# Ledger of designs, part 10: VH-VL binders against Large ribosomal subunit protein bL21 (rplU)

Target 1, 133 residues: Large ribosomal subunit protein bL21 (rplU), of Prochlorococcus marinus (a2c733)
Amino acid sequence: MAEKPAAKPKAAAAKAEAKDQSDSYAIVEASGQQFWLQPNRYYDLDRLQAAVDDTVTLENVLLIKDGKNDTTVGQPYVKGASVELKVMDHRRGPKIIVYKMRPKKKTRRKNGHRQELTRVMVQSISIDGKALS

## First folded at step 20 (VH-VL; from g5d with light chain F94W)

Design g6a
Fold by OpenDDE, last read:
Structure g6a (fold): chain C 133 residues (1-133), chain A 120 residues (1-120), chain B 106 residues (1-106)
Amino acid sequence: as target 1 above (133 residues)
Amino acid sequence: QVQLVQSGSELKKPGASVKVSCKASGYTFTSYWMQWVRQAPGQGLEWMGWINTHSGSPDYAQGFTGRFVFSLDTSVSTAYLQISSLKAEDTAVYYCARSEWELLGYFDYWGQGTLVTVSS
Amino acid sequence: DIQLTQSPSFLSASVGDRVTITCRASQGISSYLAWYQQKPGKAPKLLIYDASTLQSGVPSRFSGSGSGTEFTLTISSLQPEDFATYYCQQANSWPTFGGGTKVEIK
């Protein structure tokens, strides 16, 4: 009986709709996932091991785009790049109902799962200590 | 039923202080953020900031730092807005509003508003 | 800060009219937009969140659409109780409101 892997709640990858090319952004690796981050925006990440109001710095920056400037792609990370995050809150995501059916035993178990999330504000994206505009 | 009940209208002189209260009921107070919104007479809505009701940590919008202080008394499910050194320009209706996490910070319930009038 | 521009600022309409209000964001905000209704002397009321999700208890004549930088609130058939000021608000960054749109009787 192939346990259909519980569909990992796709972190709502904010579909970066084609933002006007003018906005600075970074692609970072956090918790084994890639995130598209822009300054002064909220994001829900997997639970961070930080307190509310803490500043968390991400150094695993895969890509930086500074406005109209050329895109810097890391190998694997952009050297000197960092993203500063303010921890805003810790919350549980939406309740996902997981149905486990055991066909032979006619037993249905309904379990609720809520992903632990951390709301963060991107305070700044920096390269070599210079914040992107 | 979720309710936010604010304190009554205030008339103050310039330089005075005012403290507006917002009492929450019908829900777990510490599970939602409390937002503050200002509306000057005949003007639009202006976000002032919020307070995390769990941590007690406030964030203030630009222009609402220094004289504006958000605080809590969780024992009575009440949020407070204090304004010090009042100016005539502070004359407005002040709203508290609940922000639900699942609604990504949308303001689903509002207090009735508190009119603060600053006059000589 | 993300600026929201509403258009028009004022709208005159009759009962039964289809009304459309636009909200433009200075930056892409995905679908993180809400619409509020405010009547004179009353607190704002949440109508729509996530650009298109109708708040519980709101009449179906209200609808929201849009993503990115362009959003619309539509009232399919204006009712007497719908004469009010409407505000958009973004929740993708520090909250900001649009300037409002006052819907008046023609």
Scores: ipSAE 0.194, ipTM 0.769, lowest interface PAE 2.5, mean pLDDT 88
Fold by ESMFold2, fold request of step 23:
Structure g6a (fold): chain C 133 residues (1-133), chain A 120 residues (1-120), chain B 106 residues (1-106)
Amino acid sequence: as target 1 above (133 residues)
Amino acid sequence: QVQLVQSGSELKKPGASVKVSCKASGYTFTSYWMQWVRQAPGQGLEWMGWINTHSGSPDYAQGFTGRFVFSLDTSVSTAYLQISSLKAEDTAVYYCARSEWELLGYFDYWGQGTLVTVSS
Amino acid sequence: DIQLTQSPSFLSASVGDRVTITCRASQGISSYLAWYQQKPGKAPKLLIYDASTLQSGVPSRFSGSGSGTEFTLTISSLQPEDFATYYCQQANSWPTFGGGTKVEIK
């Protein structure tokens, strides 16, 4: 005879404290820029070639902090480190007017530019095949 | 004017399914993501997930990865929430809400809510 | 997921009182926090986003502050129409809501 467990109240489960996941992060190099990436946070990067819902793995990891552990600094990259991203969307950013300051003149050169962006979700940060978060 | 109009209330028996609609107007439907939020009677708000209205790709919150399915019909600017194998605990008001790209995760416009009651 | 803890869960105050509601996050969320007002039988309405930016059409007696893990919604002079439940919600990652604060007018 199978016994039915009592249903657990949602309020009690909702009051459980989540572990502090903000301690973990990675600094990566992508498209000639550096990004401070934390798990389960979305970022707008320079346009990636991947399609929406594709996964992208970044391996040029300059630095990793593993929760409460000390940081690991790459020389230049942390060996065995990677960051897995999920592509959420692609978009052109706001129009940006680029100014060039000329010596001994107050004139400005105006150019229109809209940066191509890819929004990604950080799925995991891993070192030696083990996810940190 | 931005507006989200949801389908009417539903009374269902356990094991049935239901499909809640959310019709958008007053903006370009595929340029803004759609959110789904649940509120059980006397309880708080619970984010269920979102759907990329351009690609049709959904993401579900933890706890909503099984019997809950988000979908779209972009030809009529409508998002859908389907709940299969209904249980008494699915009794709730279900809201759709919109997110602006620049402010993803903030819910600036909400539907009026759809009460789904599952009993017997 | 990021847990949000609101306090108090219930508050009773008089018209004209200054009311403060606190929302604490289980991890840093920068300024990515919103406040919603929900009246009985109605959909929530966005009051404040990005911690302190007032949504269009919201009375100036509402204000928000905070960053990191601690955030505050303030109603500077409580009005009878402010009887509602207030929710915080973070947008730093996968959205989550606080448990709500029910404000009742004496």
Scores: ipSAE 0.402, ipTM 0.746, lowest interface PAE 3.2, mean pLDDT 84
Fold by ESMFold2, look of step 20:
Structure g6a (fold): chain C 133 residues (1-133), chain A 120 residues (1-120), chain B 106 residues (1-106)
Amino acid sequence: as target 1 above (133 residues)
Amino acid sequence: QVQLVQSGSELKKPGASVKVSCKASGYTFTSYWMQWVRQAPGQGLEWMGWINTHSGSPDYAQGFTGRFVFSLDTSVSTAYLQISSLKAEDTAVYYCARSEWELLGYFDYWGQGTLVTVSS
Amino acid sequence: DIQLTQSPSFLSASVGDRVTITCRASQGISSYLAWYQQKPGKAPKLLIYDASTLQSGVPSRFSGSGSGTEFTLTISSLQPEDFATYYCQQANSWPTFGGGTKVEIK
């Protein structure tokens, strides 16, 4: 007696998303990029001038969401907002091939490039010295 | 072929210390994070923390910041877990496992486990 | 501290059955979830990472799905060698494991 597998509705799996239990986050600007940062989550940023285990504070905070409550939008930055990071590692990222940056027009030039990265752990997100997480 | 080989089982008295080794082979040791996971008899898996194999800097799970120390000897591609002031509740199988840098927190290869038994 | 709740805690099934195991997170973890298989007396083995990506060397009868707070591991046609305990584990933050699901094969 064989049980034939049936396709499960995708809608049922999609209903598993988090409800109104959303956590806090901040959108910050670093190196001309925007990052959506959540507490207790690691991220890879462009290399920072800091040692492993150092704390780095980001103050260019464009937006803060306080859980399910109000969103604070900066002008361009939210006053008194900061994100505290701990440096976890410095490494070069995966090797990529850059064809369109070749130095000569008469040949196809292949250059290996690895972006220099710093991995950080978000320790806290704060407004006016009060942590949101 | 990636392999993590752990030291053999240990029988200890309360108050003693133990040092579990995890020797890696088949890959560049300092390019991967090393994890420690414990499993008490008949229980589930519990993450204890990880160590940056390039810098030697550990991060410990809450509750593992005291008597538990991670260390490395990169010259022999070996990670260590030291447990001091052993208690009966430390009786468990201790696993090392690795994570790729881009996939930190996923444990792709595991050691065979080391049983540490703490009894009077 | 992200808690993972697995259900069921145990199940019995016949060879050839379709088996599903559910993992619920206490908060959103995006797709940062792994599944492991552990046979008695052995180390865990990674089956699925990033919610749905099959680890190399794992049979295609295993699949993962879900995002946010609800995840499933599916074994499309249970085999005798699939007798094991299965654990989910999140990598969204400091890793945590679910309590496990023991699968008995009749």
Scores: ipSAE 0.558, ipTM 0.806, lowest interface PAE 2.2, mean pLDDT 85
Fold by OpenDDE, last read:
Structure g6a (fold): chain C 133 residues (1-133), chain A 120 residues (1-120), chain B 106 residues (1-106)
Amino acid sequence: as target 1 above (133 residues)
Amino acid sequence: QVQLVQSGSELKKPGASVKVSCKASGYTFTSYWMQWVRQAPGQGLEWMGWINTHSGSPDYAQGFTGRFVFSLDTSVSTAYLQISSLKAEDTAVYYCARSEWELLGYFDYWGQGTLVTVSS
Amino acid sequence: DIQLTQSPSFLSASVGDRVTITCRASQGISSYLAWYQQKPGKAPKLLIYDASTLQSGVPSRFSGSGSGTEFTLTISSLQPEDFATYYCQQANSWPTFGGGTKVEIK
């Protein structure tokens, strides 16, 4: 009476849905600041002269990384590189309180400043018109 | 007074759909964005995305595309979250939260949360 | 994604204690940080925004400080109602939350 070998339960390979986290990113210069941008993510930049839902293209790309490919570094910019941004909203940054003391007049002025910002979504990063995956 | 009132708890089977409502009151509904945040049992807060209440345009965080749909009924000042093809991993409390236009990304008022349980 | 690391994850304290919670960002976020309080079975409540601005109706015993990558929430004298979980959240880009800090009664 041959004992039927117990069928090893097929470990259901949980297909880890590889979160297609596009490892692609660009470093761009905008308004004298450098930003690390990734596709399908939101960022706040200095106020853009664009309307909500407009598309804005940044061309001052300092660096591009396309997934596992080699990093391309510009001198000073990567030629043919661009980042397409969708304007999501215009917002105000954190309130900065500036104290100005005038010593001769014994006057103290407290001024509040909020930087005008634009929230954008990175739609695509491209080189020579080809979007990075 | 500003209030966000969400629909009650839901028990669903895998593969089913659920629609959570968030009714706003005490303010101009279309003047503020509506945010959605998920919290799995015993876990932290996770931002899911937002909907522009003026334009009706939704945007979704990474990992919340496809099965998650934000919508509005402005006539009753209500935002909706629909989740299709429910999975066990979708078991969580779902929050709607208001964000101010000038401070988009800070959540000043929250719904009480809606527990969605997905079980076989 | 901007990651926020809170420390400690758990804190035991007594009523009247000074409590300090830290939040570290993986990259510079200027002052675009908020703090939330969450009690069990309740929604989060906004305490502080813009790193140091108290939300209306929040007690003055709560304070926030920091800029760039290092932020701190301070409770000057812990009250019985302050036992809760606290979260930091950045609003500079794609919103992300810290892992939370549970303040428990000692």
Scores: ipSAE 0.020, ipTM 0.668, lowest interface PAE 5.1, mean pLDDT 87
Fold by OpenDDE, fold request of step 23:
Structure g6a (fold): chain C 133 residues (1-133), chain A 120 residues (1-120), chain B 106 residues (1-106)
Amino acid sequence: as target 1 above (133 residues)
Amino acid sequence: QVQLVQSGSELKKPGASVKVSCKASGYTFTSYWMQWVRQAPGQGLEWMGWINTHSGSPDYAQGFTGRFVFSLDTSVSTAYLQISSLKAEDTAVYYCARSEWELLGYFDYWGQGTLVTVSS
Amino acid sequence: DIQLTQSPSFLSASVGDRVTITCRASQGISSYLAWYQQKPGKAPKLLIYDASTLQSGVPSRFSGSGSGTEFTLTISSLQPEDFATYYCQQANSWPTFGGGTKVEIK
């Protein structure tokens, strides 16, 4: 009986469907995950070691797109690129129920998990000290 | 019952200051953010900013920096909006509104509004 | 800032009519949209949040739909107390309001 792999909690990176190709954005690496970030938008990241109202700067920027300008791709990171985040709040994600059954032992375990998250506002995306518009 | 009660209407001269109060009741004051919204006569709603009632940290919308100050007195569950160096263009109804973090800044309860009139 | 455009700005309707108001965002805002009702001389009242979730105590004749950049508020059967101005508001960024839609008696 194949253990159905526990569906990795899709980090609800709100895929704001980037329908408008004209919007500036950055792809950043944070907490071992990649995030698509736009200025002046809220995102839920894994728990940051920062206080509410703190500013956190992410420097691991993989890609920057400045509106209609050419996309800058890092190797592995875009030099001089940074994303400034304001910590808005710390929250717990939705309760995920993990059900484990051991057929031979007739043991059933039901565990609830809530991911610790930090809601942030992207204040700015910058390259070489210049904020993207 | 959740209530936000604002201070009464104000008539001020240009260059004066005004302080609008918003007294909250019926809920834990420090568990909800306080929003400020302006509405000029015959115009739409304009978000001015918010204040974190737990940390006391305000954020101001663009155009509402400098002359506009949000403050709190948590001992009496009251939020304040101070406007300095009043201008005729500041004539509006000012609203406080409660928002919950889980509601992503939706404004579920509103004060009755405070009319501030700036005239010579 | 994300701009919200409401249409129409003015709507004349009769009691019992189906009314639809649209709100368009300049950028994708997922489902983070609210609708408010404001009566003359009164504060706004929250009707709908998360594009389609009805606020407690709001009549079921109100409904919201949409995602991304296009949203609608629908009143299935307009009541006398529903003549008011309606505003959309986005919560995916710094809060912004639409310009409002005034619903008047025909």
Scores: ipSAE 0.291, ipTM 0.786, lowest interface PAE 1.8, mean pLDDT 88

Design g6a
Fold by OpenDDE, last read:
Structure g6a (fold): chain C 133 residues (1-133), chain A 120 residues (1-120), chain B 106 residues (1-106)
Amino acid sequence: as target 1 above (133 residues)
Amino acid sequence: QVQLVQSGSELKKPGASVKVSCKASGYTFTSYWMQWVRQAPGQGLEWMGWINTHSGSPDYAQGFTGRFVFSLDTSVSTAYLQISSLKAEDTAVYYCARSEWELLGYFDYWGQGTLVTVSS
Amino acid sequence: DIQLTQSPSFLSASVGDRVTITCRASQGISSYLAWYQQKPGKAPKLLIYDASTLQSGVPSRFSGSGSGTEFTLTISSLQPEDFATYYCQQANSWPTFGGGTKVEIK
């Protein structure tokens, strides 16, 4: 009986609800995931190896949009692009209950998992040392 | 029970300084952020900034830089707001409020407020 | 900064009425919205967080709904103690408050 792969918790892809296209944003790669980041907004990333109040710089920027300007797409990354994050908090995500059943042994194990997360504030998005407006 | 108790009302002249205290009790002081909110007479709530009670690092909202200083005395679980070079426009009730650690950005408990009146 | 616009600014209602207050955000804030009640001469009190989660000790007649840019606070049956000013607040960015809605006796 094939263990149905535990559906990877769909990272709540922050449904980019109709982001006002007027806002600057970057798509970055962090912790093996892609994030849509805007200045002065909070995001929950996988646990960063940084202290609270530290500044973390992400350099793996896949795409930059500067307001009404043209979109810059990296290959694979936008050269000279960076996103500065302030670590706000380290938190644990919601408790996920994982049921493991061993069919032949009638043993049920209930394990709780909480993902370690880091809440960050996007301080700035920059290209070639210039912050986006 | 979680409580935030603020210092009493202040009457100051323009150009003076004031220091408002906010004493926390009923919880681990350094496990929650402290927020500051201003409310001018008959006006709405205005976020001033916050201070990380663990690191002591403050962040100030736009318009609350320079004359406004957040500080802590963790030994007595107290947060402070200092306002220098007071102006008539600084007349308001000032609130401290706790942010839940897991709910950063919400204010779950509030001080009773401190009225600061600036008059000539 | 994200601006929050509350409507109406003033609302006259009677005891037992269903009251609805709207909060609109200038940008999408997901579900990172709280509602506060403030009585005259008192500090604000948290009612709802994460758009719809009722704070402990808050009566069940209060409810919140919405996501993105539009949010509502509903009082199913207005009680005498519910005459107050209500504020929305977003926590998706640096905190900002709505302008408030004063609920008055009709």
Scores: ipSAE 0.029, ipTM 0.716, lowest interface PAE 3.8, mean pLDDT 87
Fold by ESMFold2, last read:
Structure g6a (fold): chain C 133 residues (1-133), chain A 120 residues (1-120), chain B 106 residues (1-106)
Amino acid sequence: as target 1 above (133 residues)
Amino acid sequence: QVQLVQSGSELKKPGASVKVSCKASGYTFTSYWMQWVRQAPGQGLEWMGWINTHSGSPDYAQGFTGRFVFSLDTSVSTAYLQISSLKAEDTAVYYCARSEWELLGYFDYWGQGTLVTVSS
Amino acid sequence: DIQLTQSPSFLSASVGDRVTITCRASQGISSYLAWYQQKPGKAPKLLIYDASTLQSGVPSRFSGSGSGTEFTLTISSLQPEDFATYYCQQANSWPTFGGGTKVEIK
């Protein structure tokens, strides 16, 4: 009867170096967080206002690696770069405990919360409308 | 008990159509996506695609766009695979399988399979 | 699409043998790999998910390891009921299956 958490698709913070061989990827910024995105891979993001099957474009691209080519680094964003996402599903995530420190207090509070999530598939990573391999 | 019960074997002529059903029980149907997997005689497993059982939105693997259509009837907890313009190469066992949302792409429960034979 | 190559395609072994099957991915898939067992005329059965997590009800003689592009399924002491075909399958993106490894009695 006991069920343990299994791995689920998640965006990882800025971890680029272990995946540099023949892989294409982009590092994007969304809601103050960085996501390491690869083509044809799905990720869970904070809830988006898009419907299932809609396309969402991320343009705040910090870095692109194009397969075997050199890395392109943005200043702060790679000009003309975008990541195209297809919305796959919307769900509430697992219930989580949110720790808060009240102003002027020395105590920790726990609040129950279910994060609203949108699962997306990375369809393409592009510069100036040309998809990368 | 989680169960996926598929419709019975089919014998069809080329050009006909077939609709395979997969009736789910023992869980909340719309909380788990439904997968379809093909296995030709003596061959390996081939993922055909999945359908979001909440929205009804399908995604098809490469090579399964066109003649293959996934659909649902959530009122009877049933997923369907329809194959139009049947060809001899469509002869295979067709499985339904489910995935939990947190473990999308892992197939924890499978139907018993439906043999579709396409022959003159 | 991510291609999975299993080796060997065919394996002959005796009861009690240690059996190791490998699965190599055409690109990195982190730990998003499953192993299935299929006996003739039956649906596949999930053995292992997330590279190394045993599915409920699967005997502990089965184990999985690996990450990135190379993965193994190990049966520590082969039993008569383990003669079957084994498939790896990646769940990193659009699912794909390996070609299978048939394990037969020697």
Scores: ipSAE 0.421, ipTM 0.751, lowest interface PAE 3.2, mean pLDDT 84
Fold by ESMFold2, last read:
Structure g6a (fold): chain C 133 residues (1-133), chain A 120 residues (1-120), chain B 106 residues (1-106)
Amino acid sequence: as target 1 above (133 residues)
Amino acid sequence: QVQLVQSGSELKKPGASVKVSCKASGYTFTSYWMQWVRQAPGQGLEWMGWINTHSGSPDYAQGFTGRFVFSLDTSVSTAYLQISSLKAEDTAVYYCARSEWELLGYFDYWGQGTLVTVSS
Amino acid sequence: DIQLTQSPSFLSASVGDRVTITCRASQGISSYLAWYQQKPGKAPKLLIYDASTLQSGVPSRFSGSGSGTEFTLTISSLQPEDFATYYCQQANSWPTFGGGTKVEIK
């Protein structure tokens, strides 16, 4: 049987792991969360309403780092900044069981839930239409 | 028991085409992406690209666009690599390999390889 | 594309030796690195993923470490069956392989 390896660290941990090597990245806000995105890396976001191979553009960019030189911080968003994503796949994530104990009835209920996810590839990070190096 | 079984070796002339098969068993085929890796004689490993086994959408590595085509037949849990207009430099062992969705880009199970020889 | 450089390209060692193979990335790849073992005439076998996570069924004498641009595969006590070529491979973006390290046992 197939064995499922451990999931990748969350976006915050991935950002910490990449800090030693200066490269381009953006911090974006999507679905009430913040993601640290590098070019040419895939990420799992909450389900997007786009088809596989479609391009999705994120414009709520909180911060852009351009290699070792410039960091631009938004107020709240960096003007003219965008991140272009290509949709790679849609899947339900691992099942998350929500247990609720009802008072005075001593019953245990399971509310099964699987988060709907879209895997995206970061194709470019740009400011004013110019992709970062 | 996860298993990837590839088709047998091929001897071809330049200009011909070849289609290598990779039959999967022991898991849900459409839940895991399929990779293709080339190894020329005496050389290292070279990633050729992958194919989304759910949608059938391929992505090709730099240098493998054009003559190389990935495809699927999900009814028989099989991935294919087709190489057209064969050149002598296409002589290599071609591997299929599987990636788990959560760790795309790691190759946890490999086929045995298919030797394609292109000779005048 | 992210280039991976392995060192050394060739290594000769005795049974029982501690063997260290390095892999350098042309840019930061966080911990998204795998190591594979390939014996002559056989398909590669995944040893380590995520830089340091041992694949199921792989002997504990194999270990991996590193992050960013520098990574190491260590075999704590080389065994006769460890004669093989070892490849690093990054999964930070479009996969690429290192050039390989051939390990011969004296």
Scores: ipSAE 0.456, ipTM 0.760, lowest interface PAE 2.8, mean pLDDT 85
Fold by OpenDDE, fold request of step 23:
Structure g6a (fold): chain C 133 residues (1-133), chain A 120 residues (1-120), chain B 106 residues (1-106)
Amino acid sequence: as target 1 above (133 residues)
Amino acid sequence: QVQLVQSGSELKKPGASVKVSCKASGYTFTSYWMQWVRQAPGQGLEWMGWINTHSGSPDYAQGFTGRFVFSLDTSVSTAYLQISSLKAEDTAVYYCARSEWELLGYFDYWGQGTLVTVSS
Amino acid sequence: DIQLTQSPSFLSASVGDRVTITCRASQGISSYLAWYQQKPGKAPKLLIYDASTLQSGVPSRFSGSGSGTEFTLTISSLQPEDFATYYCQQANSWPTFGGGTKVEIK
């Protein structure tokens, strides 16, 4: 009886749903991942080394779109760009079961992993000290 | 069983203050956020803000700053809403509601509501 | 703030009817939408979260669908206890509610 491969938990890849072209946003690099961020929205990032209610500033901004204005692309980062985040909470992600198979030893190890996450609110996106509208 | 029990109805004059209580039971109080929602008579639901039950830090929605104060007494698992300088337009049912991050801030349990009537 | 527009505001239906309520967001909210039921003189009750996930203890006649900016609550066969006001709420930003849809007996 072929064990039905455990359905990979669909990582809720935040499908970049149709970005309303009218909304301001930034693409930032955090914890080796790229995030599409908009003002006044929640995001789950990898665990930040900050306390709840702290403000964290991200400076690794790859791209900025200010509403209907032209897109600014960084090389590699947009100079003078920053994203201000409020730490809302620290949480554990869903339990991911990691199967490690050692082929030569026919040993299977099942480890449960819960990613430590930080939920943040994007307070502002700014370029050269000016907040995006 | 998770329960949120609010204080009774209040009748106040304009300019007075009111303090609504929301007592939580059946869960770890500090593991869930407390939300406040207003509903004027015959109107829809309006989010007022929330309070972090762990840090005690509140966030207020636009229009609910200044006169509205969220507070906690964690020793008795109770959240409070204080409204100062009451106005006639503050006449509404006020709800507390629990939210948690697994539900992405949705309101899974509600208090029964507290009617605050402001009349001259 | 993200605005939610519900349609219709009022709906008259009979027991056994299929009822559909729409919630439109002013901007994309992914699947971060909930539906609540409120009966007269009672607190709202969570029905659906994440656009389509049924809350525990909610009857299977309730279903939610949609993503982005368009969402739908469906009651497959309206029961007498389902006459109430329904609200959508987004959780992608600071919480906002729709204006509500009152489902009345025809």
Scores: ipSAE 0.037, ipTM 0.726, lowest interface PAE 4.1, mean pLDDT 87

